# Designs tried in a protein design chat: VH-VL binders against b7kms5. Part 129

Target 1, 80 residues: b7kms5
Amino acid sequence: DTFETVRNTIRIESEVDESLRQLCHEERITKETWLEAAYLYLCEKPEELAQVIQLAQERLSQRKAIADYKRAKTMQERFL
Key: E = the ipSAE of ESMFold2; O = the ipSAE of OpenDDE; V2 = 0.75 times the mean of E and O plus 0.25 times the DockQ between their complexes.

## First folded at step 8 (VH-VL)

Design bc13 (framework fv_miptenalimab; at its last look DockQ between E and O 0.86; V2 from the best seeds 0.00; counts 0 for: pae E 3.9 > 2)
Fold by ESMFold2, look of step 9:
Structure bc13 (fold): chain C 80 residues (1-80), chain A 124 residues (1-124), chain B 107 residues (1-107)
Amino acid sequence: as target 1 above (80 residues)
Amino acid sequence: QVTLVESGGGVVQPGRSLRLSCAFSGFSLSTRGVGVGWIRQAPGKGLEWVALIYWDDDKRYNPALKSRFTISRDNSKNTLYLQMNSLRAEDTAVYFCAHRTYSFGSWSSYFDYWGQGTTVTVSS
Amino acid sequence: DIQMTQSPSFLSASVGDRVSITCRASQGISSYLAWYQQKPGKAPKLLIYAASTLQSGVPDRFSGSGSGTDFTLTISSLQPEDFATYYCQQLNSYPLTFGQGTKLEIK
């Protein structure tokens, strides 16, 4: 009758989160049901899921590079 | 139980049009996750993907053929069509219709049932 | 487009032999690869999907391995009914390209 669920926190870039939150509000759904539906839908078209995975890998790499730059800049400015 | 039968092949002159049909049974193209595709094989050559239609009428084409080929369906007749325009000699091939499905647990799709094909010959 | 290259293009072997056919993708396709068998004058038949998952009804002498760019189809003990042409297909991205085929013939 009831789904087993896992409580989790995730970090989403603010502009993406704002857009997603507004979409969910207008469609009268929740962020978590949207995420579940998106994943299940993409599993029905694995060729498209593969492209989402590639984009996710690119975004992960970009986020790591930005974080490394900010850390290096902060350390440089901290010792001035 | 799943069957696909292609028809509409023949000999045509370059520049002409031809419409292939794929009559299928044992599945519904309205079932979520189901698709049907066209794959062709030129004489003595390998397989080339042509087009795919999904249960939600979403369509994908080989970019080299998209300008000339159109996939469509009639769900009331369990029939898929391939409209081929401006035919060229290199379009000479056996054209197969194939059922497409997916596996949730392996995150993959595949063409699991194939028809026997219909032959298109484009010659002067 | 992702190019799929099979090796060898032609293979001669005897009943009972262990046979391997390779397929290389021009870029990473994870495990999104299928193997098909085609006998002369017949439609292709699915053998393996997701690189290594055996389709139901396919004998377990067939196996698949690999991920990324390099994939292998293996027949552990060749039977008379296995003489055919074998194709790989990537299903990672459009267009859904096939390898050029490997023809397996009786020696």
Scores: ipSAE 0.277, ipTM 0.820, lowest interface PAE 3.9, mean pLDDT 91
Fold by ESMFold2-Fast, scan of step 8:
Structure bc13 (fold): chain C 80 residues (1-80), chain A 124 residues (1-124), chain B 107 residues (1-107)
Amino acid sequence: as target 1 above (80 residues)
Amino acid sequence: QVTLVESGGGVVQPGRSLRLSCAFSGFSLSTRGVGVGWIRQAPGKGLEWVALIYWDDDKRYNPALKSRFTISRDNSKNTLYLQMNSLRAEDTAVYFCAHRTYSFGSWSSYFDYWGQGTTVTVSS
Amino acid sequence: DIQMTQSPSFLSASVGDRVSITCRASQGISSYLAWYQQKPGKAPKLLIYAASTLQSGVPDRFSGSGSGTDFTLTISSLQPEDFATYYCQQLNSYPLTFGQGTKLEIK
């Protein structure tokens, strides 16, 4: 009531989700408040935000490589 | 409004220790997102980052200096310190302290206000 | 460590000239770059941060551009008070590093 919020739906890796859920349970916080706090903290330390962005770029590249491989594999199987 | 004034410099012999001070006003080092750093400049040379301390007492050092230099603060006195041990001739420089802040809109940090510097000369 | 290299190291120009100073990072630093001006015997003064954002109070003849590894500081119409040494700094990762400086002298 004091905050204006937006609803977002995101897809993250299962292992990461499981670890984050355990952390939130143990610390008695929610995933949404952890996400807000983590982003705000990194904005206050841009030197460290840059490292997080690099990791995100690496993870995105890995997902694209996997998707490309699966696509190519499916195409090959249709014409064998 | 924001001011920083360095002191404690002078002529010292190699191998000795020296503590520099930076008295600041117009901000608090307890404010989220604030930091204060030390940057030095050897005669006729460029700028070299020495150390940085954040509001949460997180400390970062130039790896070349980490074993000999220690950054600390006293929030009750609005003062920053740089403890310099085992001084060498190559430590001869003007030492500046500078206010470090960030911009939420541009996701960046920068040193916006600087002191006038204090001169350290290491010679026999 | 990220090495910052400025070009040229010395630049001679006249009042009214358009001058550009470049800064190159040895690895990608996105837009985590600041530009400083230093006059003899004085402390550095912040001009630009985030590669292209002008600091409050800095004249609009100063502009910054670039991202990744290549950056440029431009002065559109040089004024007498602009003769100084200019430094770039990366704030992408520790240790924080500066370029060697570009000395801008009157022709």
Scores: ipSAE 0.524, ipTM 0.870, lowest interface PAE 1.6, mean pLDDT 92
Fold by OpenDDE, look of step 9:
Structure bc13 (fold): chain C 80 residues (1-80), chain A 124 residues (1-124), chain B 107 residues (1-107)
Amino acid sequence: as target 1 above (80 residues)
Amino acid sequence: QVTLVESGGGVVQPGRSLRLSCAFSGFSLSTRGVGVGWIRQAPGKGLEWVALIYWDDDKRYNPALKSRFTISRDNSKNTLYLQMNSLRAEDTAVYFCAHRTYSFGSWSSYFDYWGQGTTVTVSS
Amino acid sequence: DIQMTQSPSFLSASVGDRVSITCRASQGISSYLAWYQQKPGKAPKLLIYAASTLQSGVPDRFSGSGSGTDFTLTISSLQPEDFATYYCQQLNSYPLTFGQGTKLEIK
């Protein structure tokens, strides 16, 4: 493997990001290598992957709901 | 070439214990992504998953059997075990051990190699 | 638990026939489905994994299709050695579960 990398922009919920940052610091790894490792680990255990996917879908739904709420609130404030 | 050979089956009375063994070759249970599991088949019935052990010693059980059955391994002997306690008549079956692997591209696992099975008969 | 229901439970066919066996999951399992063939007194043999990927060494007259909850195993032209019992298995989540089986007999 050449380990050629691709730059990605990833937005992580602030509390999760802080916790992950702390973990990576303590374990002397990076969030990038942790993500890579976590994904590969789950690929090796596909029977567990479905649980993670379900959780990810729920979190995505929550993000969308929050975003919609913020947009609605902003619009309301503009017309008050 | 992957080979799995079950042993330890026999006739046992209800309430007794029995330990099955599965000697395997052609692969190592220390290899990442590898798993080995037990699947049983009652006479004239279908297949029932019993348990699985991963390369990292992580274990999964059929919840109906978890309290009585224990899966374990000895990597130095390339052997899988199934400790069965408090055996019941409904545990009568052919017990297969099978090699479990995964497909990276499809995010799916499967049992690609099976032993010929060992017969367990629980009767009074 | 995820229940797997195969249909039919019994199927009679002749050599050369095109036959299909279906498997339905009680909930979505994506493509995490395998098909096995078992002959009397023998261990199951893997035919298809990931719903549609043919296992190495398996004749291409076997094919798998489907995703989500409905899956199909197809034998395009039945051969004498194909008369056996077939099982589907979901590997989406624990506990792993099998269909009840489909016995394919000679008509």
Scores: ipSAE 0.590, ipTM 0.884, lowest interface PAE 0.8, mean pLDDT 95
ESMFold2 (binder alone), look of step 9: mean pLDDT 91; pTM 0.938

Design bc14 (framework fv_miptenalimab)
Fold by ESMFold2-Fast, scan of step 8:
Structure bc14 (fold): chain C 80 residues (1-80), chain A 126 residues (1-126), chain B 107 residues (1-107)
Amino acid sequence: as target 1 above (80 residues)
Amino acid sequence: QVTLVESGGGVVQPGRSLRLSCAFSGFSLSTRGVGVGWIRQAPGKGLEWVALIYWDDDKRYNPALKSRFTISRDNSKNTLYLQMNSLRAEDTAVYFCAHRGYTFEGGKWSTYFDYWGQGTTVTVSS
Amino acid sequence: DIQMTQSPSFLSASVGDRVSITCRASQGISSYLAWYQQKPGKAPKLLIYAASTLQSGVPDRFSGSGSGTDFTLTISSLQPEDFATYYCQQLNSYPLTFGQGTKLEIK
């Protein structure tokens, strides 16, 4: 009779986290229940889910590009 | 069995308004995940998406038509509507209503228009 | 908006032929693509969704392939009832868009 849960640790951008924390405080909900509701809602609107996945892929690509740039810069600076 | 039947088409002068209806059966627009939309086809031309309405009354429009067209529903009558304002000659088309289906397989959601009405003809002429 | 371009616009073939119609998206749409068949004076009929999944009741001579931007609809052995216009549609993002259509004619 009690639903089962899992614990997850995630790292998100500070500005996004601040905005989400403010929303949850104002609406009196938790980050966990907001995440669950958002995913379930999007699953019932697959065209919108696809757009969210595209945004997620773009954000992931940006993070990888930044990591690659920093690595390349560090290697270049080794010749100092 | 799912059926959709369009009505309300006809000949109308430019600048006038017209409301189309789509009577459906075999599903409810109150069911989570259900969507119904309008797709039009000009004589001898291809298909153009017009609008979609979801079970929760959330609406999506073709941006080219959003200012002139409004999609709505009446769940108690199992009927979908398209209100068309400021009609132009280029709005001349057969207007179909269609059920938007979806499936979940292999971790992915997919959508499609699986049931269609036979269409109602709108002719805008001066 | 995502533009969908079909090739060819017209195709002449004989019963028994294998034919392929291609559809190209101007942006990546993953596998969010459907194919429809339309006969003169009739509503479109769903053939394939998710780029490659055959709709229930559709003959297995129809198949779809592709992902991302390039997609193909194949009819392995044309039957008389297959002469129709075929449309692809992307369902990745709004506005939903269709290809211009491919008219398959008897030769």
Scores: ipSAE 0.096, ipTM 0.789, lowest interface PAE 6.1, mean pLDDT 90

Design bc15 (framework fv_miptenalimab)
Fold by ESMFold2-Fast, scan of step 8:
Structure bc15 (fold): chain C 80 residues (1-80), chain A 126 residues (1-126), chain B 107 residues (1-107)
Amino acid sequence: as target 1 above (80 residues)
Amino acid sequence: QVTLVESGGGVVQPGRSLRLSCAFSGFSLSTRGVGVGWIRQAPGKGLEWVALIYWDDDKRYNPALKSRFTISRDNSKNTLYLQMNSLRAEDTAVYFCAHRVYDFLSGTWTSYFDYWGQGTTVTVSS
Amino acid sequence: DIQMTQSPSFLSASVGDRVSITCRASQGISSYLAWYQQKPGKAPKLLIYAASTLQSGVPDRFSGSGSGTDFTLTISSLQPEDFATYYCQQLNSYPLTFGQGTKLEIK
């Protein structure tokens, strides 16, 4: 019947955001509808969904490693 | 309304091939979200999914049958096919074709088989 | 593969009875479950999809409930035309799988 929506705040890499903005502009869609469509499409395609999940896990690990490195560097700088 | 009519069944010897057809009307397999598939039922047994083809030509198979069966379509004829190779006695069944909905309904992604043909009987015997 | 277990395999009931049949998935399938009715010599007919949504044209005495792994199809007041075999199907992952069926017979 009627859509009920929720507001989400997400943070993504700036270069990825720029690429997605360009795609949405050229195809005349919104980032919200792209995200919904991409997820729904992948939910019906299990093998493709698995590949996306693996990429997401790899990117998450990379972001955590970078955060850990920055924290360690700050500790070293505090001790001179 | 949606209608599907299967044909091509019959008696066939083990090891032979057979091609089933499903003539459909009331929908286009070019429409986003539409799929059509094959489900079979052995005599006195339950339902077993065989294969599915979507609007974008994405094909999915029951892994137990993938090496011997091929699903295809001809959109110009509104016809779905199932090519069955190396037939075995356990392939004896009524083969149904069915329209699959893949759609976003009331805040959720959903799929189901809403319209079915009457089926065509395949008997594999020597 | 996801195994779908239906119970009971056979159910004997009288017109006017409330009957329920259950379907259990071997792993979580959210609400990606459909129920079908099949009469002898006929194709299956969709009754319920998304676990609880009634297909248009299906009498309101049929209802579905459940999510995750446990699902129930209920007929609130059994009619003569309801004596048939009922199947559940999961549509969560490939291969798509059906329950073994529940045959509903006149008592």
Scores: ipSAE 0.000, ipTM 0.620, lowest interface PAE 18.8, mean pLDDT 86

Design bc16 (framework fv_miptenalimab)
Fold by ESMFold2-Fast, scan of step 8:
Structure bc16 (fold): chain C 80 residues (1-80), chain A 126 residues (1-126), chain B 107 residues (1-107)
Amino acid sequence: as target 1 above (80 residues)
Amino acid sequence: QVTLVESGGGVVQPGRSLRLSCAFSGFSLSTRGVGVGWIRQAPGKGLEWVALIYWDDDKRYNPALKSRFTISRDNSKNTLYLQMNSLRAEDTAVYFCAHRGYDFWSGYYSSYFDYWGQGTTVTVSS
Amino acid sequence: DIQMTQSPSFLSASVGDRVSITCRASQGISSYLAWYQQKPGKAPKLLIYAASTLQSGVPDRFSGSGSGTDFTLTISSLQPEDFATYYCQQLNSYPLTFGQGTKLEIK
């Protein structure tokens, strides 16, 4: 690794973003370096990584359920 | 070559304390990602996880044992300890020290106990 | 706590047989499961981790499969040195827990 980077765009919940921004400001770090450090740290503790992945799966399922509900509601309003 | 050797076992009376040691070589507990733990086995029974300590001194305990057992290390001596207090007949077991490995770069994201000592026997008896 | 249940608790087989041991978790553990072999008077030996990854130095007659809650350890052609007790372990969450063990004996 020669410190080559990749630019990414992510969308997260506003409450989470507010909390993370405050942490980064107080600790004088960036969101990018926090994400890298968090991932690398968790990979060194697979037992904790497993729990984080489970939480991520739960949050993803919640977001899909909300999207499905909104889509179904729109279809009902316009086609029934 | 990785080796772990347990010591400190013996016969003790109920209610007493005992400290077990695990002398290890071939790895350092100061190396990021490394962990070492204790697993015990009662006579004729299965394996029971006792405690684990990570390179950053983060400790995890079996909740059933947390109030009576303490895991610690001395990096200068390459030694792991298990302090056992208020011993009961149910604590009679062979106590194994084990190196906790993990697979970080293969994509499996899993941990395991890959190197084990021979065990030291603790008998809690009157 | 995640409970690990092995089946059968006792298995009798002959050299050359194909045998399978199952392990069931009380809740989903993805692939965070290891299998160990223990011979009388000795420490356990790691056979498989991440449910299906064979540890270096372990004979390829050993294989693991499964994910979530149901897992299987298979020995394709039993050898004399394979008669031992086998344990599964979940490493998904604390406390770490083992199955009760499966004792594989000569028929």
Scores: ipSAE 0.056, ipTM 0.765, lowest interface PAE 5.4, mean pLDDT 89

Design bc17 (framework fv_miptenalimab)
Fold by ESMFold2-Fast, scan of step 8:
Structure bc17 (fold): chain C 80 residues (1-80), chain A 126 residues (1-126), chain B 107 residues (1-107)
Amino acid sequence: as target 1 above (80 residues)
Amino acid sequence: QVTLVESGGGVVQPGRSLRLSCAFSGFSLSTRGVGVGWIRQAPGKGLEWVALIYWDDDKRYNPALKSRFTISRDNSKNTLYLQMNSLRAEDTAVYFCAHRSYYYGSGSWTSYFDYWGQGTTVTVSS
Amino acid sequence: DIQMTQSPSFLSASVGDRVSITCRASQGISSYLAWYQQKPGKAPKLLIYAASTLQSGVPDRFSGSGSGTDFTLTISSLQPEDFATYYCQQLNSYPLTFGQGTKLEIK
C-alpha cells in the first residue's frame, strides 16, 4: 500500500554476497532495504556517488574482459 | 531568499589563529541534502575550495588545508565557522561561504554552489 | 587531484559577439561540472550546473555543453554586463577544483 515494488534477479561476486549477508544479519536488515537505502543516501551526496559509479564501471569492464578472453581463447584453439 | 554573510576577517600576523563566521538564512543546515562550504580567493588569483560540511555533520577538507583548518556549525545560531590555525602569508585571501545544492535527474549526478556570501578578507602579514 | 584547465585564459570581444570558453578535466568527470561568473570585487555567481543546466534567473544567451573531459560555456550574443571572469568547477571528487579562470574583456 505504501510502496509499489518490483522483483529483480541480480548476480554478484560470491565474496561480496557473503560479506553483505553477514552485514544484514548483524544489523537486522535485508539486502533489498540496504540496496534502497544506500542508493538513496548516495543520491544526496553526488560527490560520493561519482566514486561508486567509477568503481562499478571498473568492475563491469573486468567482467567484459574475462568474457572476451574466453571467446578469443576458444577461437584460437579451433585454428590450432 | 537564501542569504549568507561572512565576518571575522582582518589583518593577522603569521602563526596566529583566526575564526571566520558565516551567518545564513533561508535554509537550515539540518535539512537533509543541504551542505555549506568555504571557498577562498587570493588577490588576483582564482578560486580554491577549502572545506564542506553536510547536513549530517560529515566534513570534507582540501587536503592541503586539513591540518590547520576546521569547519564547524551551530544550528541554533544558523552560523557556520572556519577555524584557521598557524596562518601563513599564502592564506591571504577573500573567504566566501556558499550554500551547496544537489541535482539528480535524467542521469545527471551533480552538486553546485548556488548562493554565495560577499566574502570576508583575511590578510596575513608577511 | 583533478586538474581543470580553461582556454583561453584571456579573451577580448565586442558586444554582440558569440564567444566560447573551454574547460578540460585531467580525468573523466561525467557531467559533474558547474560554471560561475565573477565581476571585480564581487562573489562568484552560478550560471550553469550539471554541465548544461541553466540556473534560474540566468539569461538564455548562456549555454553549457560537454561531458567527460571536455566542456564549453557559450555566450550567444555578448552584452556589456557579461564582461567578467568565468570559472569552471568539477564536483566529481574531492578535493573540489576550479579552472584557473577566463577573463573576458571588451575590445
Scores: ipSAE 0.251, ipTM 0.804, lowest interface PAE 3.3, mean pLDDT 90

Design bc18 (framework fv_miptenalimab)
Fold by ESMFold2-Fast, scan of step 8:
Structure bc18 (fold): chain C 80 residues (1-80), chain A 126 residues (1-126), chain B 107 residues (1-107)
Amino acid sequence: as target 1 above (80 residues)
Amino acid sequence: QVTLVESGGGVVQPGRSLRLSCAFSGFSLSTRGVGVGWIRQAPGKGLEWVALIYWDDDKRYNPALKSRFTISRDNSKNTLYLQMNSLRAEDTAVYFCAHRGYDILTGYWSSYFDYWGQGTTVTVSS
Amino acid sequence: DIQMTQSPSFLSASVGDRVSITCRASQGISSYLAWYQQKPGKAPKLLIYAASTLQSGVPDRFSGSGSGTDFTLTISSLQPEDFATYYCQQLNSYPLTFGQGTKLEIK
């Protein structure tokens, strides 16, 4: 075989996963091959890759903000 | 060796149309990852990006010019075109075509314009 | 649109001087920045891309630094052939935009 692969476990938002799952089912591809193709395609358009990176940074910041808010609210209510 | 040569410039009256050509060699616009664009420079002024076309025929425009300018290509002739409509005095400039490069092999996922033609002059005058 | 502002617009210097030109983006562009040199009557020439990567064939007296919004092009020891206009360009988002240029002249 040509390809050496690595196994990754990733956690993504349920709504996003559901949408991607439907796309993969309809197009008869796997999430793994879609991810590879998407990344490789974007690498050929660095201008657009930059936009995707900004979106990723925004989503990561959003996740952190939500986690921090929940933690602060628990502390405010006096965690027991 | 990559070369680009612009042509089609000249003196044209306001409101008219003009089509510029860029003949290139050393690469093909049908090759994955390749892009080529137009950049203009008004007399004594700086550089202004006009448009970019990718190997997959995806096109990006300066929003200020999108309604009047159209970028296109003929892969069989290795030629890039810029169709300019409703020309204004403000469109007077040297128009350059340039190869858009990028490098992902060493972790540099930034594009750049690495090879430029010498430009063709468009003068919009009454 | 991302606005690119260069400082200074005009710079006078002598051969052998160390000179620096600054480029500021109106919003974050990571390292998606290129620097070009243009001599009168000629097309621009790529000097640096990805903010700090020197283009092949460009003398090592040229260097670039910065990320995010503030970028600097430095010429460590100015040579006669370096008197030209320099432009920065962001390639982070459309429309692609250039700085207004910095004209480097002999003092």
Scores: ipSAE 0.273, ipTM 0.812, lowest interface PAE 3.2, mean pLDDT 90

Design bc19 (framework fv_miptenalimab)
Fold by ESMFold2-Fast, scan of step 8:
Structure bc19 (fold): chain C 80 residues (1-80), chain A 127 residues (1-127), chain B 107 residues (1-107)
Amino acid sequence: as target 1 above (80 residues)
Amino acid sequence: QVTLVESGGGVVQPGRSLRLSCAFSGFSLSTRGVGVGWIRQAPGKGLEWVALIYWDDDKRYNPALKSRFTISRDNSKNTLYLQMNSLRAEDTAVYFCAHRTYYFDTSGYWGSAFDIWGQGTTVTVSS
Amino acid sequence: DIQMTQSPSFLSASVGDRVSITCRASQGISSYLAWYQQKPGKAPKLLIYAASTLQSGVPDRFSGSGSGTDFTLTISSLQPEDFATYYCQQLNSYPLTFGQGTKLEIK
């Protein structure tokens, strides 16, 4: 236990943040310790880690699709 | 007339890298609303989308290939590139480059498609 | 990822026949669907975009219909040059995905 830490800024969906905030309050833990514990647990479970990575890739693809649609629509409205 | 011509394919050993080129004419990748992508087809198999690049250098990748493949362009040469690293036997395919058109009307964006394709360049990954 | 499933995978028909190929998306894709024709050794050719709009230069015997999850490509009177493999593609979300293909063979 060295107490060496780093500061990160992460942007997540508001619904997910709200749910995580409630969980941390009920269980008396912090977002920082939950994130550390979740990652460490998944590193010991390669099948579960792979599934989480797949879900993350799917969520990223959805965000990019939405951005693509919004950009095309903005071009139509302002530049075409 | 829009044309695209792929080159750079060949036989490579597993684990090596290869860069494909796509020389295009009849349009500019600096034109707003233009995109160009790579689609591949393994022998006797169907089509698989690889990557897409937009006029503003924004890029989209097939998640299965993103860690090994990089799409880029050189507007001064009217050329698109696909850098392929850590090649595997499963990457053996004909690689096509294709122009993506976005369709608009007064009600907004309503469709897109790969409207013009190159002839393809063959990549074989084997020992 | 959105899975695209074509039916049938193989189809035998005669010149003059009316032929239909279906494509089903595992999720709603509105009308963001294209159909391509590919002949052996050649690049795919765009036939239809936005589910039902015919590409310039494509014969009017080709038509597309559908929206949401179920789509159909129809050739009203099959010609000798139409024997090829046909692919649908969704352009609604990334990654872009294609159907497995339908090979149309002469009877």
Scores: ipSAE 0.000, ipTM 0.622, lowest interface PAE 17.4, mean pLDDT 87

Design bc2 (framework fv_miptenalimab)
Fold by ESMFold2-Fast, scan of step 8:
Structure bc2 (fold): chain C 80 residues (1-80), chain A 126 residues (1-126), chain B 107 residues (1-107)
Amino acid sequence: as target 1 above (80 residues)
Amino acid sequence: QVTLVESGGGVVQPGRSLRLSCAFSGFSLSTRGVGVGWIRQAPGKGLEWVALIYWDDDKRYNPALKSRFTISRDNSKNTLYLQMNSLRAEDTAVYFCAHRTYEFSGGTWSTYFDYWGQGTTVTVSS
Amino acid sequence: DIQMTQSPSFLSASVGDRVSITCRASQGISSYLAWYQQKPGKAPKLLIYAASTLQSGVPDRFSGSGSGTDFTLTISSLQPEDFATYYCQQLNSYPLTFGQGTKLEIK
């Protein structure tokens, strides 16, 4: 290990994970190095970074809506 | 083939109770991602959601109807029920039961009512 | 409660016409919107869900678009069997709510 690293646990949507795993397998890279490269690349391209941030904000809003739906369907409301 | 058939409608006087049934086939309400609900439609008017029950027995009601209506099910009979108490003239409507799908696919969650019964008519009048 | 408002409430058109019906939510509902078709004396039939996904078996002349608060149902070339009442529904929040309906009549 020639670099100081941090262990992070992240939760992503299963379909995104499956697609990313497929990409990493085909290109012979790891999810860790893809994430590092993507972030570094976007940091040097402010317009593209802004677009990715917009997409991230939209996805966060969508996940909040999904979480609200799950909460609504699993939580019991007392009848009377 | 998914089929839902409502029954139990009729003419009833104000203040009385009535129980509607919905016999379904082609799916199990024990299947994750499945819900079944009631939607009603007054003569010449639009659709109004009444209540919904999920595969895990969680229930949701239209707040305007929650105090008078109860949704329940009997999975062994593949039947959904709507118990309607203290009926009012404004409850006069065709009552539909409908299958609701919840699915998570392509990073997106979708939900919709895909199969509907033919409806049963409830008339509240003296 | 989220109010769903359809426009127009009534529409007259001829076979072969392109028509659009709009649906506006009083609050953001992402893409949790479905469109239903109802013919007199019949149950509603699902046409479109997730704002733009066509239900299996529905003709491709039907399409949906929009997200957030503004949604559109388009029929590219009206057929005789398309004259019906159309309803939008939000499935984002409880209580679930429908638009008031748009009655599409033969001109």
Scores: ipSAE 0.000, ipTM 0.622, lowest interface PAE 18.6, mean pLDDT 86

